VH-VL binders against q8ixk2r445to577. Designs and how they scored, part 244

Target 1, 133 residues: q8ixk2r445to577
Amino acid sequence: FFGMLQNKGLTDYCFDYNPPDENQIVGHQVILYLCHGMGQNQFFEYTSQKEIRYNTHQPEGCIAVEAGMDTLIMHLCEETAPENQKFILQEDGSLFHEQSKKCVQAARKESSDSFVPLLRDCTNSDHQKWFFK
Below, E stands for the ipSAE of ESMFold2; O stands for the ipSAE of OpenDDE; V2 stands for 0.75 times the mean of E and O plus 0.25 times the DockQ between their complexes.

## First folded at step 13 (VH-VL)

Design kf1 (framework fv_axatilimab; at its last look DockQ between E and O 0.64; V2 from the best seeds 0.00; counts 0 for: pae E 2.2 > 2)
Fold by OpenDDE, look of step 13:
Structure kf1 (fold): chain C 133 residues (1-133), chain A 120 residues (1-120), chain B 107 residues (1-107)
Amino acid sequence: as target 1 above (133 residues)
Amino acid sequence: EVTLKESGPALVKPTQTLTLTCTFSGFSLSTFGMGVGWIRQPPGKALEWLAHIYWDDEKYYNPSLKNRLTISKDTSKNQVVLTMTNMDPVDTATYYCAHKLYPGRAFDIWGQGTMVTVSS
Amino acid sequence: DIQMTQSPSSLSASVGDRVTITCLASQGIRYYLAWYQQKPGKAPKLLIYAASRLQSGVPSRFSGSGSGTDYTLTISSLQPEDFATYYCQQHNSYPWTFGGGTKVEIK
């Protein structure tokens, strides 16, 4: 699967990555923003290694969850996907992070005019449902 | 249909406090993602953002106004109130309140605006 | 604060003309950019949000484009009702800021 990764509950919002330096793409937080289809900041790929790749740049970036965190951070992809970069996009649309055993939920970022994907306990909320468009 | 309407004094004396009320319908500030902001426009000049309040009572202000602003909401009355202290003739402007559907979206519905003149 | 430099400040055009207005941000605003139309004595009207999304009810002759710090509003074929002042606005970070405006006048 590839394209814009859109949330079901938070209508018209997609995964978005816009690093301040296009030549240094790691270490920043993935956010949610209105799906606009412009540029490559909203293009992601779900791979057979269970990675969510930001593959419009070389070297390619993969979404990871750092220890003790609930945010999605961009790391470099590795030949073998590390445990903290593995996600399961389930048939019901839930996006499950294997290592933390939590689901990705669309939420408001504190003290910010933005939304972000955060790890939360898995529920049947549409805010935890995702699909590629 | 979403509608907003500003109300308050048309004339304020220097050093006095301006209190404006935004009364709205068609949405609730108890709903996730909802927000209301204030924007002003001096005659013949550009727009200036003043303050914003969200459904969860989080508030933001334009720092250029040196903490002269206070924004609050009464969800049960569908009202947002803006107070601005120590008014000066330079604050003469049309004041608008406007609806913002989600963070990341723009002000999609505006009130008609209310003209406020600061003069002795 | 993020400075929004809008250009030109004014322009003259005829009905049917292609009109382009530019907004330059002092730093990247990640498509958190809106365009408004304002007529004399009226409140601003939202045209474009998220840099390129057309607001419901707005004619398709209006379009927005851009990325990073550079954004553009385009009117493909100017109509009589399009003579007005246009503003860009960033809401990437507080304080939210507007451009200086562009007055589109009849030639």
Scores: ipSAE 0.351, ipTM 0.821, lowest interface PAE 1.3, mean pLDDT 93
Fold by ESMFold2, look of step 13:
Structure kf1 (fold): chain C 133 residues (1-133), chain A 120 residues (1-120), chain B 107 residues (1-107)
Amino acid sequence: as target 1 above (133 residues)
Amino acid sequence: EVTLKESGPALVKPTQTLTLTCTFSGFSLSTFGMGVGWIRQPPGKALEWLAHIYWDDEKYYNPSLKNRLTISKDTSKNQVVLTMTNMDPVDTATYYCAHKLYPGRAFDIWGQGTMVTVSS
Amino acid sequence: DIQMTQSPSSLSASVGDRVTITCLASQGIRYYLAWYQQKPGKAPKLLIYAASRLQSGVPSRFSGSGSGTDYTLTISSLQPEDFATYYCQQHNSYPWTFGGGTKVEIK
């Protein structure tokens, strides 16, 4: 799948990545922002390796969750996807992080007027459902 | 239909504590994403943001009023309460509460405002 | 704190005129910008959120543009009901701050 990764329960909110240094895309948190489709901040690819790729820049970034954390952070993609970069996008829209056994949910970013995707215990909430637009 | 209404005293004396209540309907502040803010406007002057409370009970205050502000919610009563200590005549203003649909959105529905005069 | 400098502070215009109001942030605010209209004795009314997105029920003659630190509200053809004071507001960083306002008056 390719496009803007949108939350089902929060109409018009999409994955967004805006690194402070355009030449250093690693180590910053993915956020949710109002979908606009302009620039390259909101375009992601879901690959056959179960990666969520930010490949509008080189080198390509892949979303990861570091051990013991619940935040989605940009890492460099690797030839074979590491376990912490594997997400299962299911038919019902749930986005399951296999290593942690948790689901991606829209949540408010601490000290910010924005949503972020975070790992939470899996539920049937539409705030844990995602689709490409 | 979302509505908000401010209530509280129209007159307070210097040094007193002001308590304002925002009573609302058409939404619940326990609903994922929702927030309520307080904004004031002195007569003939610009708007000033005071405080905000989110559905997850996180609270934020304008530091220009230092530690004078407290915001809280009572979801069973559909109310948000703002307390402001040590009132001074310069605090004379119209006080508004306003609804915010989601983080990243703006104040889309406002109360009518309540004028608070601080007598000297 | 992010200071919002709004200009002009007032302007006079005729019905049918194109009106442009600018808002300059002291730091980048990444489209976390709203525009409000306020008539005397009334609460502000949201016109534009996310810098350029039109609030439901607001006429299409209102538009917002800009990025980074520079933002603009445009009224393409001023109507009698548009004579009011306009405020920008950033919500990128706490404290959230408003511009000083632009009063649009009948010429």
Scores: ipSAE 0.458, ipTM 0.823, lowest interface PAE 2.2, mean pLDDT 90
ESMFold2 (binder alone), look of step 13: mean pLDDT 93; pTM 0.954

Design kf10 (framework fv_axatilimab; at its last look DockQ between E and O 0.78; V2 from the best seeds 0.00; counts 0 for: pae E 6.5 > 2)
Fold by OpenDDE, look of step 13:
Structure kf10 (fold): chain C 133 residues (1-133), chain A 120 residues (1-120), chain B 107 residues (1-107)
Amino acid sequence: as target 1 above (133 residues)
Amino acid sequence: EVTLKESGPALVKPTQTLTLTCTFSGFSLSTFGMGVGWIRQPPGKALEWLAHIYWDDEKYYNPSLKNRLTISKDTSKNQVVLTMTNMDPVDTATYYCAHKLYPGRSFDIWGQGTMVTVSS
Amino acid sequence: DIQMTQSPSSLSASVGDRVTITCLASQGIRYYLAWYQQKPGKAPKLLIYGASRLQSGVPSRFSGSGSGTDYTLTISSLQPEDFATYYCQQHNSYPWTFGGGTKVEIK
């Protein structure tokens, strides 16, 4: 699967990554922004290694969850996907992070007028449902 | 249909506290993503954001007003209240409350505004 | 605070003209930019959100563009009902701030 990763509950919002330096893409938080279909910052790929790749840049970035955190951070992809970069996009649309055993949920970012994907206990909320468009 | 209406005194004396109430319909501040903000506009001047309150009761204020503002909500009454202490003639303006759907969106529906004059 | 510099402060135009208004932010606001129209004695009306998204019910002659710190509102063919004051607003960071406004007057 590839394209815009859109939230079901938070209508018209998609995964978005816009690093301040195009030559240094790691270490920043993935956010949610209005889906615009222009590719680039909103183009992601779900791979057979269970990675969510930001592959519009070389080397490619992969979304990871750092220890003790609930945010999605961009790391470099590795030949073998590390445990903290593995996600399961389930048939019901839930996005499950294997290591933390939590689901990705659209949530409001603190002290900001923006949404972000955060790890939360898994529920049947549409805010935890995602699909590629 | 979303509607908002401001209510409060049209005249306030210097140093007094202004209390404005925004009564709305067509949405609930118990709904995820909902927010209500206050914006004012002095006669013939530009708009100024004052405060915002979200469905989860998180609040934000314009720091330029030196902590004179307090915003609160009563979800059961569909009301948002703004208090502004130590009013001054410079605070004379039309005060608006407005609906804002989700972070990242904008103020899409506004009240008609209420004119507040600060004078001795 | 993020300062929004709006230009021009006023302009004169005729019906049918193409009108362009610019808003410059003191720092990047990541498309968290809205445009409003305001007529005398009335509340502002949302025209554009997300820098380029047309609000429902707004005529297609209105459009928004831009990125980073530089944003533009365009009226492709000015109509009689478009004579008003326009404001930009950023909501990327608190405090949210408005531009100084642009008054579009009849030539």
Scores: ipSAE 0.251, ipTM 0.785, lowest interface PAE 2.5, mean pLDDT 93
Fold by ESMFold2, look of step 13:
Structure kf10 (fold): chain C 133 residues (1-133), chain A 120 residues (1-120), chain B 107 residues (1-107)
Amino acid sequence: as target 1 above (133 residues)
Amino acid sequence: EVTLKESGPALVKPTQTLTLTCTFSGFSLSTFGMGVGWIRQPPGKALEWLAHIYWDDEKYYNPSLKNRLTISKDTSKNQVVLTMTNMDPVDTATYYCAHKLYPGRSFDIWGQGTMVTVSS
Amino acid sequence: DIQMTQSPSSLSASVGDRVTITCLASQGIRYYLAWYQQKPGKAPKLLIYGASRLQSGVPSRFSGSGSGTDYTLTISSLQPEDFATYYCQQHNSYPWTFGGGTKVEIK
């Protein structure tokens, strides 16, 4: 499972990671941006450890949610995936965060004309459905 | 077919309140990601963004005009309303409403604009 | 606020010329940039979105490029119908701001 992770409801939008320093990938928020496939910003791998891995860059990053937060941020991958980095991509396309028991949803970023993935209570909304392209 | 049309007075006296209505068709402001913005252009001058309202009722205003602007929507009538208080001759402009067919992209649907003159 | 400095403010060119218009943002805007064409008495028309994406129905002689703070609109071979004023606009951060415009006149 490797490619651009696209939202079903917010058509033509993909997970995107654009850290200010290409050599320092930790601590910045994952966003949604128009799917374009240019550069390395939109390629992710879903691993057997249930990670969403940003592995076109070294050191490799893994998407995490910090306690009490609803935002997806980049952490370094670890040999054994921590619980806050585990997501289940279900057959219906929902992306479930095990530790929080919430689903990833496309949402508009506060004070901007952009979109971000955020944790929300799980529903059957197409805005909570994801697939690799 | 998506369309927008501005309506309101062509002439307003200084200190009066301007109320502009954007009537649209071909989309609903109850639909995820939809929004309508207002942009103005004084004669011979550049475009200036004024305000934007989203489907979830979140609202944003140009801070240089923040205390003068109010934006609201009536989803059942397919309308967005902009109110601007304390009009001054410098506010003379063509006023446009505009929409983004693709959330997060750019204004690809514009009304024809309505000219508002502020004069005594 | 992110200031958009557009240059030149005006230019004259001949049919067939390559025309380049630039916008400089006061802060990085991460490709949240649009280019519009406006003819007298008409609403603006979207040409380019996402800094480099051509809007449907826009001729391929128009192209956009740039990143960070520096963005460019290019008309590869100017045509008589390209007489207009061109605006850039950022939508990275509120307030959304436009450049001052570039008036392109055909010689």
Scores: ipSAE 0.067, ipTM 0.714, lowest interface PAE 6.5, mean pLDDT 88
ESMFold2 (binder alone), look of step 13: mean pLDDT 92; pTM 0.941

Design kf11 (framework fv_axatilimab; at its last look DockQ between E and O 0.86; V2 from the best seeds 0.00; counts 0 for: pae E 5.0 > 2)
Fold by OpenDDE, look of step 13:
Structure kf11 (fold): chain C 133 residues (1-133), chain A 120 residues (1-120), chain B 107 residues (1-107)
Amino acid sequence: as target 1 above (133 residues)
Amino acid sequence: EVTLKESGPALVKPTQTLTLTCTFSGFSLSTFGMGVGWIRQPPGKALEWLAHIYWDDEKYYNPSLKNRLTISKDTSKNQVVLTMTNMDPVDTATYYCAHKLYPGRAFDIWGQGTMVTVSS
Amino acid sequence: DIQMTQSPSSLSASVGDRVTITCLASQGIRYYLAWYQQKPGKAPKLLIYGASRLQSGVPSRFSGSGSGTDYTLTISSLQPEDFATYYCQQHNSYPYTFGGGTKVEIK
């Protein structure tokens, strides 16, 4: 699967990554942004290694969850996907993080006018449902 | 159907405080993402955003109004109240309240607006 | 604050004409640009949001485009009911700011 990763509950919002330096893409938080279909910052790929890749740049970035965190951070992809970069996009649309055993949920960013994907206990909420478009 | 309606005084004296109420239907400010904002428009001029309040009681104000604004909500009454202190004739305008679905979205439904004149 | 420069301030056109209005932001707003239509004595009506997303119920002759700081509203074939004032607004960050408006008049 590839393209815009869109939330079901938060209508018209997609995964978005916009690093301040195009030559250094790791270490920043993935956010949710209004889907615009212009590619680049909103183009992701779900791979057979269970990675969510940001592959509009070389080297490619992969979404990871750092220890003790609930945010999605961009790391470099590795030949063998590390445990903190493995996600399961389930049939019901839930996006499950294997290591934390939590689901990715569209949430309000604290003290911000923005939304972000955060790890939360898994529920049947549409805010935890995702699909590629 | 979402509807909004502004109410308040049509005439305010200089230095007095303006209190406007937005009464809405078709949505609730207890619903995730929902928000209501205020926008004004002087006669024959452009639009100016004033303030916004969200379902979680987070508030934003136009800094150009020098902290003259206070916005609050009563979810049980489906009302949002805007107060503006130290009114001046330059504040004469049509005041609108408007619905916004999510943070970062545009104002998709507007009230009809209420004209406020500031004069001695 | 983000300044929105709208052009032209006014234009004259005929029914059937293609009309283009531009909006320039003082900094990048990443497609968070809305267009409103306003008729005399009425509240603004949302036409476009997110630079290119057509609001429900709005005729398809209206379209929005652009990126970065430069955005455009296009009316492919002007209709009699389209004579009005149009405003752009950035909804990228607070404080939200509007353009100066463009009055579309009958030629």
Scores: ipSAE 0.606, ipTM 0.879, lowest interface PAE 1.1, mean pLDDT 95
Fold by ESMFold2, look of step 13:
Structure kf11 (fold): chain C 133 residues (1-133), chain A 120 residues (1-120), chain B 107 residues (1-107)
Amino acid sequence: as target 1 above (133 residues)
Amino acid sequence: EVTLKESGPALVKPTQTLTLTCTFSGFSLSTFGMGVGWIRQPPGKALEWLAHIYWDDEKYYNPSLKNRLTISKDTSKNQVVLTMTNMDPVDTATYYCAHKLYPGRAFDIWGQGTMVTVSS
Amino acid sequence: DIQMTQSPSSLSASVGDRVTITCLASQGIRYYLAWYQQKPGKAPKLLIYGASRLQSGVPSRFSGSGSGTDYTLTISSLQPEDFATYYCQQHNSYPYTFGGGTKVEIK
C-alpha cells in the first residue's frame, strides 16, 4: 500500500510528518493533519514487513512506538523491522501494534487544536479505523 | 439538519455586560469533535472571530478581547452562552454563532445573526 | 496573529466571467484556509475549507487553490447568484482571522 493513511472517524485527516529539519527526520511525533496530498508530508508506504514507512525523503523513516509510550515517533528503518515498528492493518481497518497489543486511535492532542495518532486499548471505534487512499 | 439561532438584547448601554445565547439543534455538543463559535461583524466591516467552545469543554478566545469574553455551554439544553463585559459603541455589530466540526476546521453552518447596538 | 490580506477589495464582472480572488497570509497556514460567501443581510456561507475542499452543496464552479501564504478562490463562470462579498479565513492557528473581503459586483 502507498498513499495517504486516512482516519475513518476523523473525516479527512491523514497521517502527517513534518520534521523541523529535512536532514534530521528521526525522533519527532507523527501527527494528524487535513488530507491535502500536496508536498510529501502525507505519503507513507505499508510494507511486507508490516512497517509504515516514510520514504519520500532520505534517510527513510519508519513509524515506531517506544517502550512504555503511546505516541508514534519516527525512527530510521532497519534491514529487518524491529518489533516496535510492526503494525498490522487489519481488514476491518484497525491498525494493531503487535508489541504493545494496542490499536492506533485518532486523538486530540491535549489542550490544542491538533490531532495525533496514539495507542489505545483496541475498540470498535471508527477513530481506530484507517485506510490508504 | 443542523440549525443555530442567536438570542439576546438588541440594545445595550455602554459599560453593560452583553449576554448572548446560541440555541442549536441537529447535533449534540457532547459528541466528539463538535464545537460552537461566535463571530461578529460591525456594520459594513469584515468578520471577527470572538470565541469558541468544544465538546470537551476546551475554550478559545480572541486575545484582543480575552479579558472581556466568557463562553460556556449547557449540553442538556443545546445552548452555548457568550458574555462580553464593558460594552462600548465600537462593539455594535451583528453577532453570529456557528457550528464547527473538529478542532482546526472551518465554521460550516451559521445562525442568522442578531444585531446588537451599543448606545446611550 | 496571522494577518490575512485579501485582494482586490472589489471588482466588477459580467455573468459568465472567470473571477479570481486572492488571499495572502502573513505566515504559512499549511492549507488551512476557508472561503465564505456573504450576501447582504445574510450570514456567511462556507464554500471552501482546507484551501481546496469544496463544502457539500456548493457548485463545482467554485474552486480553491494555493499553498504556503498564497491562496486563490476561483469562480469559473460567474452566475447571477454569485454577486456577493467573499471572505477568506485562516483556520490554522488562533486567533482565527479573516480577510477584509472582496465585493463582486455586476458590471
Scores: ipSAE 0.226, ipTM 0.757, lowest interface PAE 5.0, mean pLDDT 89
ESMFold2 (binder alone), look of step 13: mean pLDDT 93; pTM 0.948

Design kf12 (framework fv_axatilimab; at its last look DockQ between E and O 0.48; V2 from the best seeds 0.00; counts 0 for: pae O 3.9 > 2)
Fold by OpenDDE, look of step 13:
Structure kf12 (fold): chain C 133 residues (1-133), chain A 120 residues (1-120), chain B 107 residues (1-107)
Amino acid sequence: as target 1 above (133 residues)
Amino acid sequence: EVTLKESGPALVKPTQTLTLTCTFSGFSLSTFGMGVGWIRQPPGKALEWLAHIYWDDEKYYNPSLKNRLTISKDTSKNQVVLTMTNMDPVDTATYYCAHKLYPGRAFDIWGQGTMVTVSS
Amino acid sequence: DIQMTQSPSSLSASVGDRVTITCLASQGIRHYLAWYQQKPGKAPKLLIYGASRLQSGVPSRFSGSGSGTDYTLTISSLQPEDFATYYCQQHNSYPWTFGGGTKVEIK
């Protein structure tokens, strides 16, 4: 699967990554932003290694969850996907992070006028359902 | 069509409390993602954000105003109220309320503004 | 707080001119930048949101660009009704802050 990763509950919002330096793409948080279909910062790929890749840049970035965190951070992809970069996009639309055993949920970012994907306990909420468009 | 209108006193004495009401139509603050904010503008000067309230009653304030602000909503009346304590002549400005459709968007619809003069 | 430095504070231009206004944020605001137009005695009008998204009903001669800390509003061909004051605003982090404004005057 590839394209815009859109949330079902938070209508018209997609995964978005916009690093301040296009030559240094790692270490920043993935956010949610209005889906615009222009590719680039909203183009992601779900791979057979269970990675969510940001592959509009070389080297390619992969979404990871750092220890003790609930945010999605961009790391470099590795030949073998590390455990903290593995996600399961389930048939019901839930996006499950294997290591934390939590689901990715669209949520309001604290002290910010933005939404972000955060790890939360898995529920049947549409805010935890995602699809590629 | 979304519309907003500010109402309140045009004149306030120093140290008194200003109460402004924003009455709106075309949307509901019970709807997910909806928000209303207050912005002021002294004569001939730039805009300053004051406070914001969301549909879920979450509130944010400009810390530069030293906790002088209180924002609240009455969803059934389609109103948002802003109170500002200990008014000073420096607070003389046009006060606007404005609609924000979604977090991450901007203030897309504004009231016409109401001029508030602080004077003894 | 995030400081928004807007430049120039004023400029003179003629109808048909290309006009560029810059807004510099003290830190990265991740495209959460809006541009407003304000005429004397009127409320601000939203032109651009998300740094580059044209608000519905706004003429295509208006455009926004930028990333990180640097953002630009461009009027490709200035029209008589475009003489006004323009403001940028960040809403990446509270408190939300505005630029100092740019007055576009007739030459």
Scores: ipSAE 0.043, ipTM 0.722, lowest interface PAE 3.9, mean pLDDT 92
Fold by ESMFold2, look of step 13:
Structure kf12 (fold): chain C 133 residues (1-133), chain A 120 residues (1-120), chain B 107 residues (1-107)
Amino acid sequence: as target 1 above (133 residues)
Amino acid sequence: EVTLKESGPALVKPTQTLTLTCTFSGFSLSTFGMGVGWIRQPPGKALEWLAHIYWDDEKYYNPSLKNRLTISKDTSKNQVVLTMTNMDPVDTATYYCAHKLYPGRAFDIWGQGTMVTVSS
Amino acid sequence: DIQMTQSPSSLSASVGDRVTITCLASQGIRHYLAWYQQKPGKAPKLLIYGASRLQSGVPSRFSGSGSGTDYTLTISSLQPEDFATYYCQQHNSYPWTFGGGTKVEIK
């Protein structure tokens, strides 16, 4: 799949990546922002290796969650996907992180008026359901 | 239809504590994303944001007034309460509560406002 | 605190005129900007959110644009009901702050 990764419960919100330095795309948090489709900040690819790739720039980035963390951050993609970069987009729209056994949910970023995707215990909430457009 | 209404005293003496209640309908502060804010406007002057409370019970205050303000919600009664201590004549203003659909959005529905005069 | 500077403070215009008002933020606000209309004795009414997104029920003659620190509200053809005071507001950073207002009067 390739496109804007949208939240079902927040139909106006998409995965967005806007690093402060376009030459250093690693280590910054993925956010949710109003879907607009302008530029390359909101386009991601879901691969057969279960990666969520930010691959419209070089070097390619893959979304990861570090052990013990709940934030989605950008790492460099590897030839064999590391376990912390594997997400299962399930038939019901849930986005399951294999290593942590948790689901991606829209959540308010602490101390801000913005949303971010975070790992949470899996539920039936529409705020844990995602689709590509 | 979302509606909000402010209630509280119209006249307060200097040093007293003001308590304002925002009673709303058409939404619940238990709904994911929802928030209610308080904004004031002195006569003939610009708007000033005071405080905000989100559905997750996180609260934010204007730093210039933080030690004087307390915001709380009662989701069962569809109410948000603002308390402001140590009132001064410069605090004379119209006080509004306003609805915010979720983070990243703006204040889309406002109450009619309540005028509070601080004088001896 | 992010200061929001509106200009002009007031203007006079005729029905049918194109009106443009500007809001400058003291630092970048990433499109976390709203525009409000306020008539005397009434609460503010939301016109634009997200810098450029038209609020439901607001006439299409209103539009917003800008990025970074520079934002603009445009009324393409002023109508009698548009004579009011207009405020911008940022909600990128706490405290959320409003501009000083722009009063649009009948010429």
Scores: ipSAE 0.516, ipTM 0.838, lowest interface PAE 1.8, mean pLDDT 90
ESMFold2 (binder alone), look of step 13: mean pLDDT 93; pTM 0.953

